# Designs tried in a protein design chat: VHH binders against Protein DOG1-like 4 (DOGL4). Part 129

Target 1, 232 residues: Protein DOG1-like 4 (DOGL4), of Arabidopsis thaliana (Mouse-ear cress) (q84jc2)
Amino acid sequence: MSKMRNLVEEKFLEFYESWVIQLELYLHQLLIAHNNNTMSETELRHLISKLTTHHKAYYTAKWAAIREDVLAFFGSVWLNPLENACSWLTGWKPSMVFRMVDRLRKSRVVLVEAQVKKLEELRVKTKFDEQKIEREMERYQVAMADRKMVELARLGCHVGGESVMVVEAAVRGLSMGLEKMVKAADCVRLKTLKGILDILTPPQCVEFLAAAATFQVQLRRWGNRRHYVTHS
Short names: E, the ipSAE of ESMFold2; O, the ipSAE of OpenDDE; V2, 0.75 times the mean of E and O plus 0.25 times the DockQ between their complexes.

## First folded at step 18 (VHH)

Design kh3 (from kg4 with H57Q; framework vhh_7z1x_3; at its last look DockQ between E and O 0.72; V2 from the best seeds 0.80)
Fold by ESMFold2, fold request of step 19:
Structure kh3 (fold): chain B 232 residues (1-232), chain A 122 residues (1-122)
Amino acid sequence: as target 1 above (232 residues)
Amino acid sequence: QVQLVETGGGLVQPGGSLRLSCTASGFTFSSYVMSWVRQAPGKGLEWLSGISGSGSQTEYADSVKGRFTISRDNAKNTLYLQMNSLQPDDTAVYFCATWDEYKGDTYEFDHWGQGTQVTVSS
């Protein structure tokens, strides 16, 4: 068995490899900033801005790519199997990021009660937004299965060009619905990230961003070390 | 055992140039992003520059952009920092460093060199 990567997959693979390397370059800056109490608030905000801009650039590129081929983002060629296994609707699960926030609570960088309250409210809202998207995905999958079953039943005694056209139409319909849901999930991700960074102080933001970058880079490194590629 | 050793520090006059080297051993050098970091007297650590494992991507702090150039020679397991137009406020101990693994406890570089002193004075 062999798989030919399409143009969207090849372009995004090239983009993502460069993007994750740049994320690690920013991680090095975050590590120094986290361990350097002499950086000014202006310097910290500048670094935080670089990270937020870098994340926004990822979504800009992703949204352009999913317009052409959203299915490429389900089981992506630019991610190892461990990274793919950890994906929820083509990315990190928004509610899971609060485990990193929980580690800040154990840090010597103290969260004040007002921050804790706002973070808990954001966590609850994030979870509900996730659940809404999961319900929409389930309804969409059921609707596509019902339509697919009817079309396949009608074509059950025929083979040829009409069955290919029906499959192509079903794939286009699936792609349009999936694109909408992926964008909705990405909006929850961006709102959650922005919400967390708006609540935290600049030193707390640096620690949170370091945690997030560390996790992403480590997951890639572990998956590459423990990944057994099978070609058939 | 990971080891990083800086060389090439010394005394230089303002406006001068200096090239630092960092020799690495105990790991697959070409797989790691490497950084240069300095610490001036009485100051905290300052990240200066980083370079991807292949050497294809680099990043510089605004304070040194245009004056410093990071590079690497993976066949020799060596990282370089070319420093031009040096001024007295570039006086510091210069370190090479890398991050290897998140251990779930702290956010720190895993490996540091011993450092090399650069002094810019008349």
Scores: ipSAE 0.813, ipTM 0.941, lowest interface PAE 0.6, mean pLDDT 85
Fold by OpenDDE, look of step 18:
Structure kh3 (fold): chain B 232 residues (1-232), chain A 122 residues (1-122)
Amino acid sequence: as target 1 above (232 residues)
Amino acid sequence: QVQLVETGGGLVQPGGSLRLSCTASGFTFSSYVMSWVRQAPGKGLEWLSGISGSGSQTEYADSVKGRFTISRDNAKNTLYLQMNSLQPDDTAVYFCATWDEYKGDTYEFDHWGQGTQVTVSS
């Protein structure tokens, strides 16, 4: 049964498609910048700012959408299976970005000791925050699996006016909790990203952002191709 | 094999206009974001403009914004760059380029043509 996309899903799908395309446009800029050692610091910072603004726009849109329907983001119909497989609480896992940094270090990026130390501190902090959120999610899941939810499900099967109200209330409660967790996760993402960018030099930032953008675009493209092959 | 062939370059006076074309083959052109980049003598590569596969989204470098217009004809597998108000600083070899998602570890443009020379001189 083709899950009828709700309005939130449709709108966000459109947004996301456009957003990813824009990201790829920026990726082109990043790739060129990465290979251009003649770009001024000002120019690099401007490019970095463009990317950061773009990411901020995503979360702005996301947060607006989750206010309407946070549940839509746990089914994320706008994401392909590959993207979903890489998703942690409706987005990228914050700790993953450090792997990207590590990869950069192994390739072209030379970090000074002070940067390495700061990154490690940030990594530890990020992991801690991530784990905290995971614990909260676990708690939430346990709470939701309780007898009340079962009762609600049973009540939902008995379509009476009073039962509908109870179900609605339950859904609202669930949604509120999920929204809180999603926002918390997003905050960790944003904080982590900002932290990394604050530690890195502008050229290093460009490289990092290029790597990140590449990863996102690749997931989108690869996932879509696989999806089309399996459904054709 | 992916091929990109840039044409339309030449000698033009300051304030003049040129229209560059890039003919693409060997891939599904309409599915790829395309960019124009240039390289001036003794300088690094400079990104100028990009356009989405559908053509619905475009980006420009500040250096060319308002003067250059990127467009594409997917039916013809052709990318265009309309360059107006050309200045001597626009003298460079111009390339059309695209990024291939399969080359995961390379933070480089994977495909560009031989380029077309644009010379702006009085």
Scores: ipSAE 0.880, ipTM 0.959, lowest interface PAE 0.5, mean pLDDT 90
ESMFold2, look of step 18: ipSAE 0.794; ipTM 0.932
ESMFold2 (binder alone), look of step 18: mean pLDDT 80; pTM 0.806
ESMFold2, fold request of step 19: ipSAE 0.765, 0.775; ipTM 0.920, 0.923
ESMFold2 (binder alone), fold request of step 19: mean pLDDT 80, 80, 81; pTM 0.809, 0.803, 0.810
OpenDDE, fold request of step 19: ipSAE 0.878, 0.880, 0.874; ipTM 0.959, 0.956, 0.957
ESMFold2, look of step 20: ipSAE 0.783; ipTM 0.927
ESMFold2 (binder alone), look of step 20: mean pLDDT 81; pTM 0.811
OpenDDE, look of step 20: ipSAE 0.872; ipTM 0.956

Design kh5 (framework vhh_7z1x_3; at its last look DockQ between E and O 0.70; V2 from the best seeds 0.80)
Fold by OpenDDE, look of step 18:
Structure kh5 (fold): chain B 232 residues (1-232), chain A 121 residues (1-121)
Amino acid sequence: as target 1 above (232 residues)
Amino acid sequence: QVQLVETGGGLVQPGGSLRLSCTASGFTFSSYVMSWVRQAPGKGLEWLSGISGSGSHTEYADSVKGRFTISRDNAKNTLYLQMNSLQPDDTAVYFCATWDEYKGTYEFDHWGQGTQVTVSS
């Protein structure tokens, strides 16, 4: 059943579709760069910068959108079921990227001991931050499931001016809390990404970014195909 | 079976123009981002340009920006590269390429045989 989309959902859907397409274009560049050992450090850094800028643009758009309707991102109608299944608090789970790094290590990427140590430290920090956010989310959920919220919901069913105001206030409060958590999660994502890129050499960064982009594009493509098959 | 066939290469003088074509078969062409890449003698692969499935998005390397134009005709399953103001440094084998999402490798999966472009006075 197609859910009714609000304006925020529609706008972000359009944005996201465009953004993912652009990401795939960048992925092509990354893949070629990954296979080109003759690229200069400057060229590699430029490519890395291009990708980081692209990711920043996503979060800029996201944060603008969640200001308008953060609840839209918990439904994420622009994402296919596969993408949604892989989502943690409206995005990728920060600790997931370390699995990508581990996979790279098993391939041709050779990390020096100092890099390994730094990555482990970052991993620990990232996990800690994730857990903090999860705890906050749990607290928030408990708070929202209390009798007060139930009463508000009941009042909302009775169309009255005062009841509407109460419900609106409750929704606003809920939204504000969720927005805070989403932003916190995004900050962890950004910090983690930056941390990894700071530890890796430019060639390693390119490989990492290629892996990350591949994963995102695959989720999009695979999920869309499955969705199409199930609804066709 | 995925097939990509590049054509349109040749010998051209500096400042000249060429139009490369890539005919695709064996997959839904319009659903795939396509790229042009080249390999000069003794050099690695260089990405030049990419275009989205619909053609709505394009990207260019700085080395060819303003000189090369990527386009596609999905009805003909054909990718194009208009190359203007060609320079000797543009001498290379040019390839049409696409990435397959089904493979777990971080490499391009589909290449043509390439077409030779030689820019010489």
Scores: ipSAE 0.881, ipTM 0.960, lowest interface PAE 0.5, mean pLDDT 90
Fold by ESMFold2, look of step 18:
Structure kh5 (fold): chain B 232 residues (1-232), chain A 121 residues (1-121)
Amino acid sequence: as target 1 above (232 residues)
Amino acid sequence: QVQLVETGGGLVQPGGSLRLSCTASGFTFSSYVMSWVRQAPGKGLEWLSGISGSGSHTEYADSVKGRFTISRDNAKNTLYLQMNSLQPDDTAVYFCATWDEYKGTYEFDHWGQGTQVTVSS
């Protein structure tokens, strides 16, 4: 059974399409930057800053949309998130970004031993943060199942406008909890990105950002117009 | 076969203007983000400007912002670069180029042969 997209979802998808178009324009700059031996460190850091700002803008827009309706990012009904508590909340699992780093290390960048050690420490920290979010989502799922059963039982005993108000309050409580969890997951994604960019040199950051932008643009090709968008 | 052909280069005095054209064939031009890139003698490539497939988004390098204007005419499969207030350090070979998002390489996949722009008294 197909569901109609709501207004929040439609506005965010329009933002996302524009955001990906702009990302590809930045990708063109990145593709030239690593082939240009005359770019100063200041010029490289400026380009890296543009990409970092662009990624932060994605999350700013997403969090504004989540404030309006977090369930739009899980489908047309809020019950789906409870069935998939271990799935990743509206995005890529943060630790998967290290697959991209590993791919670059095999083909495009040379890392010194100190960088490799710091990246492994960051990978472990990122997995730890992921596990904390997974545990919190499991507890949240249990709490939501208990509240859902209680509210359904109360609705069966109380009919009319008062019962509708109680159900609406419970749904708002569930939505607020999901909003917090989505933002927590996004914060792990941003902390991991910043950690990687802090460890890499500016030329290596350009290589990493080019790979990330390439992957994100290609995801547009793999999705369809009715699919929820993700940020890599 | 994809082909990009730049025209409109030449000799111009400082402060002058030129309009470059890039005619595309062998692919769906309106689906591609296009860029202008230049290479001064003995120097590396410098990205100058890009434009989305529909023309809805443009970007410029700081070195040319306010002086250069990118545009496209999808009905004619042609990309343009209007260059104003040209100075001697704008002397270079100018290329149009694009990245093929289906291939997903980390290099531009298609380049023109370039057109020479020379700014001197």
Scores: ipSAE 0.778, ipTM 0.935, lowest interface PAE 0.7, mean pLDDT 81
ESMFold2 (binder alone), look of step 18: mean pLDDT 82; pTM 0.819

Design zi10 (from zi1 with E103K; framework vhh_7z1x_3; at its last fold request DockQ between E and O 0.79; V2 from the best seeds 0.82)
Fold by ESMFold2, look of step 18:
Structure zi10 (fold): chain B 232 residues (1-232), chain A 122 residues (1-122)
Amino acid sequence: as target 1 above (232 residues)
Amino acid sequence: QVQLVETGGGLVQPGGSLRLSCTASGFTFSSYYMNWVRQAPGKGLEWLSGISRSGSYTYYADSVKGRFTISRDNAKNTLYLQMNSLQPDDTAVYFCARYSGLKGLKPSFDHWGQGTQVTVSS
């Protein structure tokens, strides 16, 4: 039987579809800017601002949606299995973005020593914040395994209205904890992205944003291709 | 057969308004992200706006943001573009187009209308 989708999933599926299409259109603009060495700094900053605004719009929509159903973002219906397999706490892993920066440094982007130092400081801070979130998630998982919480859930299956209210409160508490963890991870993602864009020059930011958008788009296309490609 | 037909073009004075329509047939209109694109004399194609399947999410190029409004009526299989505060630089042939994804890394539109002329002149 085909999987049914709740209202949150249906709404976010349409949002994400349109958001990705717009990202694909912005990628085209980034590639044009990459190949056009005559664009002014003002024009580059405007393009970078559009990309930044587009990413912030994603998180604005996501945070509204997780308030209603945080579980929709674990194994999301709007992502293919490859995209879901690459997720760390409902999104890209913050520390991994520095591999993209490192690849650009080795191929085309020339960084001055001051930029390199600032990027290394950001990398260390990002990894520290990431590890803190991982430890907090472990504490959450231990709390879920607590026998008292399991007993409260079990009681909700066999008793009347007062017990149901206690179980419902406990479930809401667990969901709220998970929502807080997802938002914390997203804040690290946003701080890391902003930090990188603040350190790089406008042309370097265009290179980075183009690489990041290309990776996201290609991951989506590669995962979808397995579903629709016939072997020959 | 997929068909897109634009109507509503014409001559308007600067500062005027015009509403374009695009009637779709031969496919499930409500399943597609739809777009408006224009071509000014001597210029290439310029993407203007896009709209999600239900109409809930819209996007605009900077050149038209705040002046143009995209909408759709899925019951009538029709895409709309409300154009306000028109200026001579808005003079162009306006097309509706169906987005079909990327070819390589380049956006691709697989079906287009024949276009409707909009002329803004004193």
Scores: ipSAE 0.778, ipTM 0.922, lowest interface PAE 0.9, mean pLDDT 87
Fold by OpenDDE, fold request of step 19:
Structure zi10 (fold): chain B 232 residues (1-232), chain A 122 residues (1-122)
Amino acid sequence: as target 1 above (232 residues)
Amino acid sequence: QVQLVETGGGLVQPGGSLRLSCTASGFTFSSYYMNWVRQAPGKGLEWLSGISRSGSYTYYADSVKGRFTISRDNAKNTLYLQMNSLQPDDTAVYFCARYSGLKGLKPSFDHWGQGTQVTVSS
């Protein structure tokens, strides 16, 4: 059965489609910059800034949308099943980006020891933050199954209006918690990204961002082909 | 049968304004991400602006940000580009282009108009 889309889903779907297209355009610029080595440091920094701004715009839109309906992001109709399968709290798992950093180490990019050390420290911190969020997320999820809600569930779907109100209140409570957790996760994502970019040189940043963007758009392509999903 | 027809180009003085239009036919216009691109003499193709299917989300190249505005009327199957504060370096052929996704890792457009000439000169 096709999932019904609400207004939040429809709007964010369109946003995400356009956002991804813009990411693809930026990716092209990153690849050109990476392959030609003709850009000045100033130009590279500007390109990096455009990408970071683009990512910030995504979270701005996301946070606005989750205030309306955070549950929409746990279905994520704008993503294909493969993308969703790789999702952690409605987005990329922050620690995953270090795989892209590892790629840099295998390329012509030479990371100095000081950079490697800082990246490792950041990785450890990122993982710690992820785990903290996961534990808190679990608390909210488990809390939904309190005694009252479990009892209501046992009564079946033929319940009175008062029971409906109780369920709605419970869902609101959960949603508030989920919103908090999603925002926390996004903050870890942004912090991790910033941390990496602060450690890397501009050319290294370009390569990193290109790798990350490439993986994202390719994953989307692979998923679309596999599951016959059409996205603009 | 897909067709894009650009209009509205012409000669304008520096600081002047033009409004380009692109009329689409032969496809469901409202289902596609649309773009404006330009090609100046002796230069490569430059992406300028993109707009989502409903028109709710827009993007701009740095070269035109703050001066150009992309919009669309899906009921009329028309894409627009309002160009303000035009400069001589804006002289180019302007094209309406339908986005078609990535070829490899390169963004691609599957349909273009014939283009409309914009000349900015004193």
Scores: ipSAE 0.906, ipTM 0.967, lowest interface PAE 0.4, mean pLDDT 93
ESMFold2 (binder alone), look of step 18: mean pLDDT 91; pTM 0.916
OpenDDE, look of step 18: ipSAE 0.890; ipTM 0.967
ESMFold2, fold request of step 19: ipSAE 0.731, 0.768, 0.728; ipTM 0.900, 0.916, 0.902
ESMFold2 (binder alone), fold request of step 19: mean pLDDT 91, 91, 91; pTM 0.915, 0.911, 0.915
OpenDDE, fold request of step 19: ipSAE 0.905, 0.901; ipTM 0.968, 0.969

Design zi13 (from zi5 with A61E; framework vhh_7z1x_3; at its last read DockQ between E and O 0.76; V2 from the best seeds 0.83)
Fold by ESMFold2, fold request of step 19:
Structure zi13 (fold): chain B 232 residues (1-232), chain A 122 residues (1-122)
Amino acid sequence: as target 1 above (232 residues)
Amino acid sequence: QVQLVETGGGLVQPGGSLRLSCTASGFTFSDYYMNWVRQAPGKGLEWLSGISRSGSYTYYEDSVKGRFTISRDNAKNTLYLQMNSLQPDDTAVYFCARYSGLEGLKPSFDHWGQGTQVTVSS
């Protein structure tokens, strides 16, 4: 009755739980740094480096795991239903992150005109890259479905090893295509994150990273507590 | 009743090593992310290291990375901290702490040991 977990799912579940705990600890440091005007630029850059290193560690672990089982990342057991429903190709949608950048314009950390221009250019580039990936995914899936569906229809009522081989080939093809698209999406995520952090000053980076971590943590907490709301 | 008891502290010379132990009781130890935290004289608490439920994933504050190693033995309900290359500024009371999640956006450690003193001095 319950969902079966394979080895990849069990290992990544433990990894992700610990990774999120560390993100929660770093979020506390980010919030202190954001509210504390006495921290040096060196201290801020060190904290920013901790966050970027932590995110790189996530992708290192993820890319190892998707090599073994990319399908585990579509409807992941380590994410609640709300988190899964908000995912774009197994992660946060790169263009959506600019909502957090827009939040910065209302804070004590003022963006200058040159930064605003560069951020607008990055936003457009990010959306273009997203759309390119979505179109490539659609073309690939259509081509694969057409080819494999013809093979399955030809073998439709025939039972035996030939039918198993065709289904296995279709699954392998889907998995390889999905892995490629997930990695492409992750590259857009990393490029977008790096681009934003390169444009922002250290105090602005701290505020941005705090907002991003807050959203991720709160989405997880709200989704995990959905039961109490719906039960009452 | 949840209980955490640290042992293994003491006086060492600079460059020396110590191994701290934290024995857990009153809860399922293997279900929890566990941590080491220290407090130097006259200073606030400093988080040092954390370890996942099985011990497969570990995390370190930069100031101790490469010198300290966190580990756990779930069969013995014991958390460890191997400390190498100790320096005078490592002098502190060392606590083990159980992570319990967020209260609001603030990390919460709901149970702590009594602490064990580590003194690094000639």
Scores: ipSAE 0.810, ipTM 0.936, lowest interface PAE 0.8, mean pLDDT 86
Fold by OpenDDE, fold request of step 21:
Structure zi13 (fold): chain B 232 residues (1-232), chain A 122 residues (1-122)
Amino acid sequence: as target 1 above (232 residues)
Amino acid sequence: QVQLVETGGGLVQPGGSLRLSCTASGFTFSDYYMNWVRQAPGKGLEWLSGISRSGSYTYYEDSVKGRFTISRDNAKNTLYLQMNSLQPDDTAVYFCARYSGLEGLKPSFDHWGQGTQVTVSS
C-alpha cells in the first residue's frame, strides 16, 4: 500500500517527475555538447542558460509549494530513501558541488590559478553560509519543545480543544521557520551554482553541469533499485 | 498492443497553423509523460515538447517556444500539438513518443507513432 498523499505532495510529485525527465533530456544535450568540440561559445552559453533556467523553474515551483505546505518537503515523497539521505534542508548540500569540481580538475579540466583561488574563496563562503543556516535551523527545531508542548506531551495523546490550538500554533511557528530556512538554503544553492558558473569557462560549465546532473539522476536510479517507490 | 497514431499533418503556407493529434491505445495513457519529436530532411531527431501525465506541466524547446502548444486529453487518449506561425524550417515529420526512462544516461522512448508530414512552403 502506498502512503496517502496530500494535494501539495501529489502536485509536486507530478511536477518533479516531469522536471527530472526534462533534466534527463538536457543532460543528454550537455553530454553531446561536451563531446562536441565544434560547438561555438554562443551555443554553449545557450545550453548553459537552458539548464540554469530549468533549475530556476524548479525553485519557483518549490517555493510556491512550500508556501502551502513546507512540511511536505521534509517527507519528500517524490524522493527515494537514498536521495533523502543525501539531502540537506530539502535539497543538495551546496558545498558538495566543490567536490565535483575537484574531481573534474583531477580528471581533465584544467583550471588556471585565478579560477582555483576564486573557487576556494567561494567554497569558504558557502561553508560559512551553510553553518549559519544550520544553527538557525537548530533553533527552530529545539523551539518546538517549549513549555506548552512539553506539558501537552506529558499529559498524553488526548489532543482536543485548547490542546489542538496549542499544537497548531506550534506547528505554524515551526513551519514559518522551516520555510525561511529552506528558502535561505535554496538561495545558498543558487548563489553557489551561479558562483561556480561565473568562474568556469563555458566548456567547463557544460562539463560541470553534466557531472552534476549525472550524479543526480544516477543517485535517483540507484535509490530506486534498492527501494521501490511509487511515483506515478 | 501499444499504438500511437499521428494525424493532422499537411501542406501549409508560411505563417499558417496546424494542429497535430496523436491517439494512443493499448496502455494507460494518463500514466505516461508524452512528447513531440520531429525529423527534418537530412537532419537528426529534434525533441520539441513534453507534457506531464495530467497535462499540468509542459516543456518546450526554444525553437518552438511561443509558437507551439502541447496539450493532452486523457479521457480521449489523445496528445495534441498546436502549431502556429509556421516557418519553412518547421518542415519535418512529426512524431509523438512515449517516455520510458533512461538507458544508461540517455533518455529513451519506447513507443513512437508512424509520424505525420508537415510541409511549410509558399
Scores: ipSAE 0.913, ipTM 0.972, lowest interface PAE 0.4, mean pLDDT 94
ESMFold2, look of step 18: ipSAE 0.793; ipTM 0.928
ESMFold2 (binder alone), look of step 18: mean pLDDT 91; pTM 0.911
OpenDDE, look of step 18: ipSAE 0.895; ipTM 0.970
ESMFold2, fold request of step 19: ipSAE 0.766, 0.786; ipTM 0.914, 0.924
ESMFold2 (binder alone), fold request of step 19: mean pLDDT 90, 90, 90; pTM 0.906, 0.899, 0.905
OpenDDE, fold request of step 19: ipSAE 0.912, 0.912, 0.905; ipTM 0.971, 0.971, 0.971
ESMFold2, look of step 20: ipSAE 0.788; ipTM 0.924
ESMFold2 (binder alone), look of step 20: mean pLDDT 89; pTM 0.898
OpenDDE, look of step 20: ipSAE 0.896; ipTM 0.970
ESMFold2, fold request of step 21: ipSAE 0.799, 0.798, 0.806; ipTM 0.929, 0.928, 0.932
ESMFold2 (binder alone), fold request of step 21: mean pLDDT 90, 90, 90; pTM 0.904, 0.905, 0.903
OpenDDE, fold request of step 21: ipSAE 0.902, 0.910; ipTM 0.972, 0.971
ESMFold2, last read: ipSAE 0.807, 0.799, 0.612; ipTM 0.933, 0.931, 0.878
ESMFold2 (binder alone), last read: mean pLDDT 90, 90, 90; pTM 0.905, 0.904, 0.904
OpenDDE, last read: ipSAE 0.899, 0.909, 0.911; ipTM 0.972, 0.972, 0.971

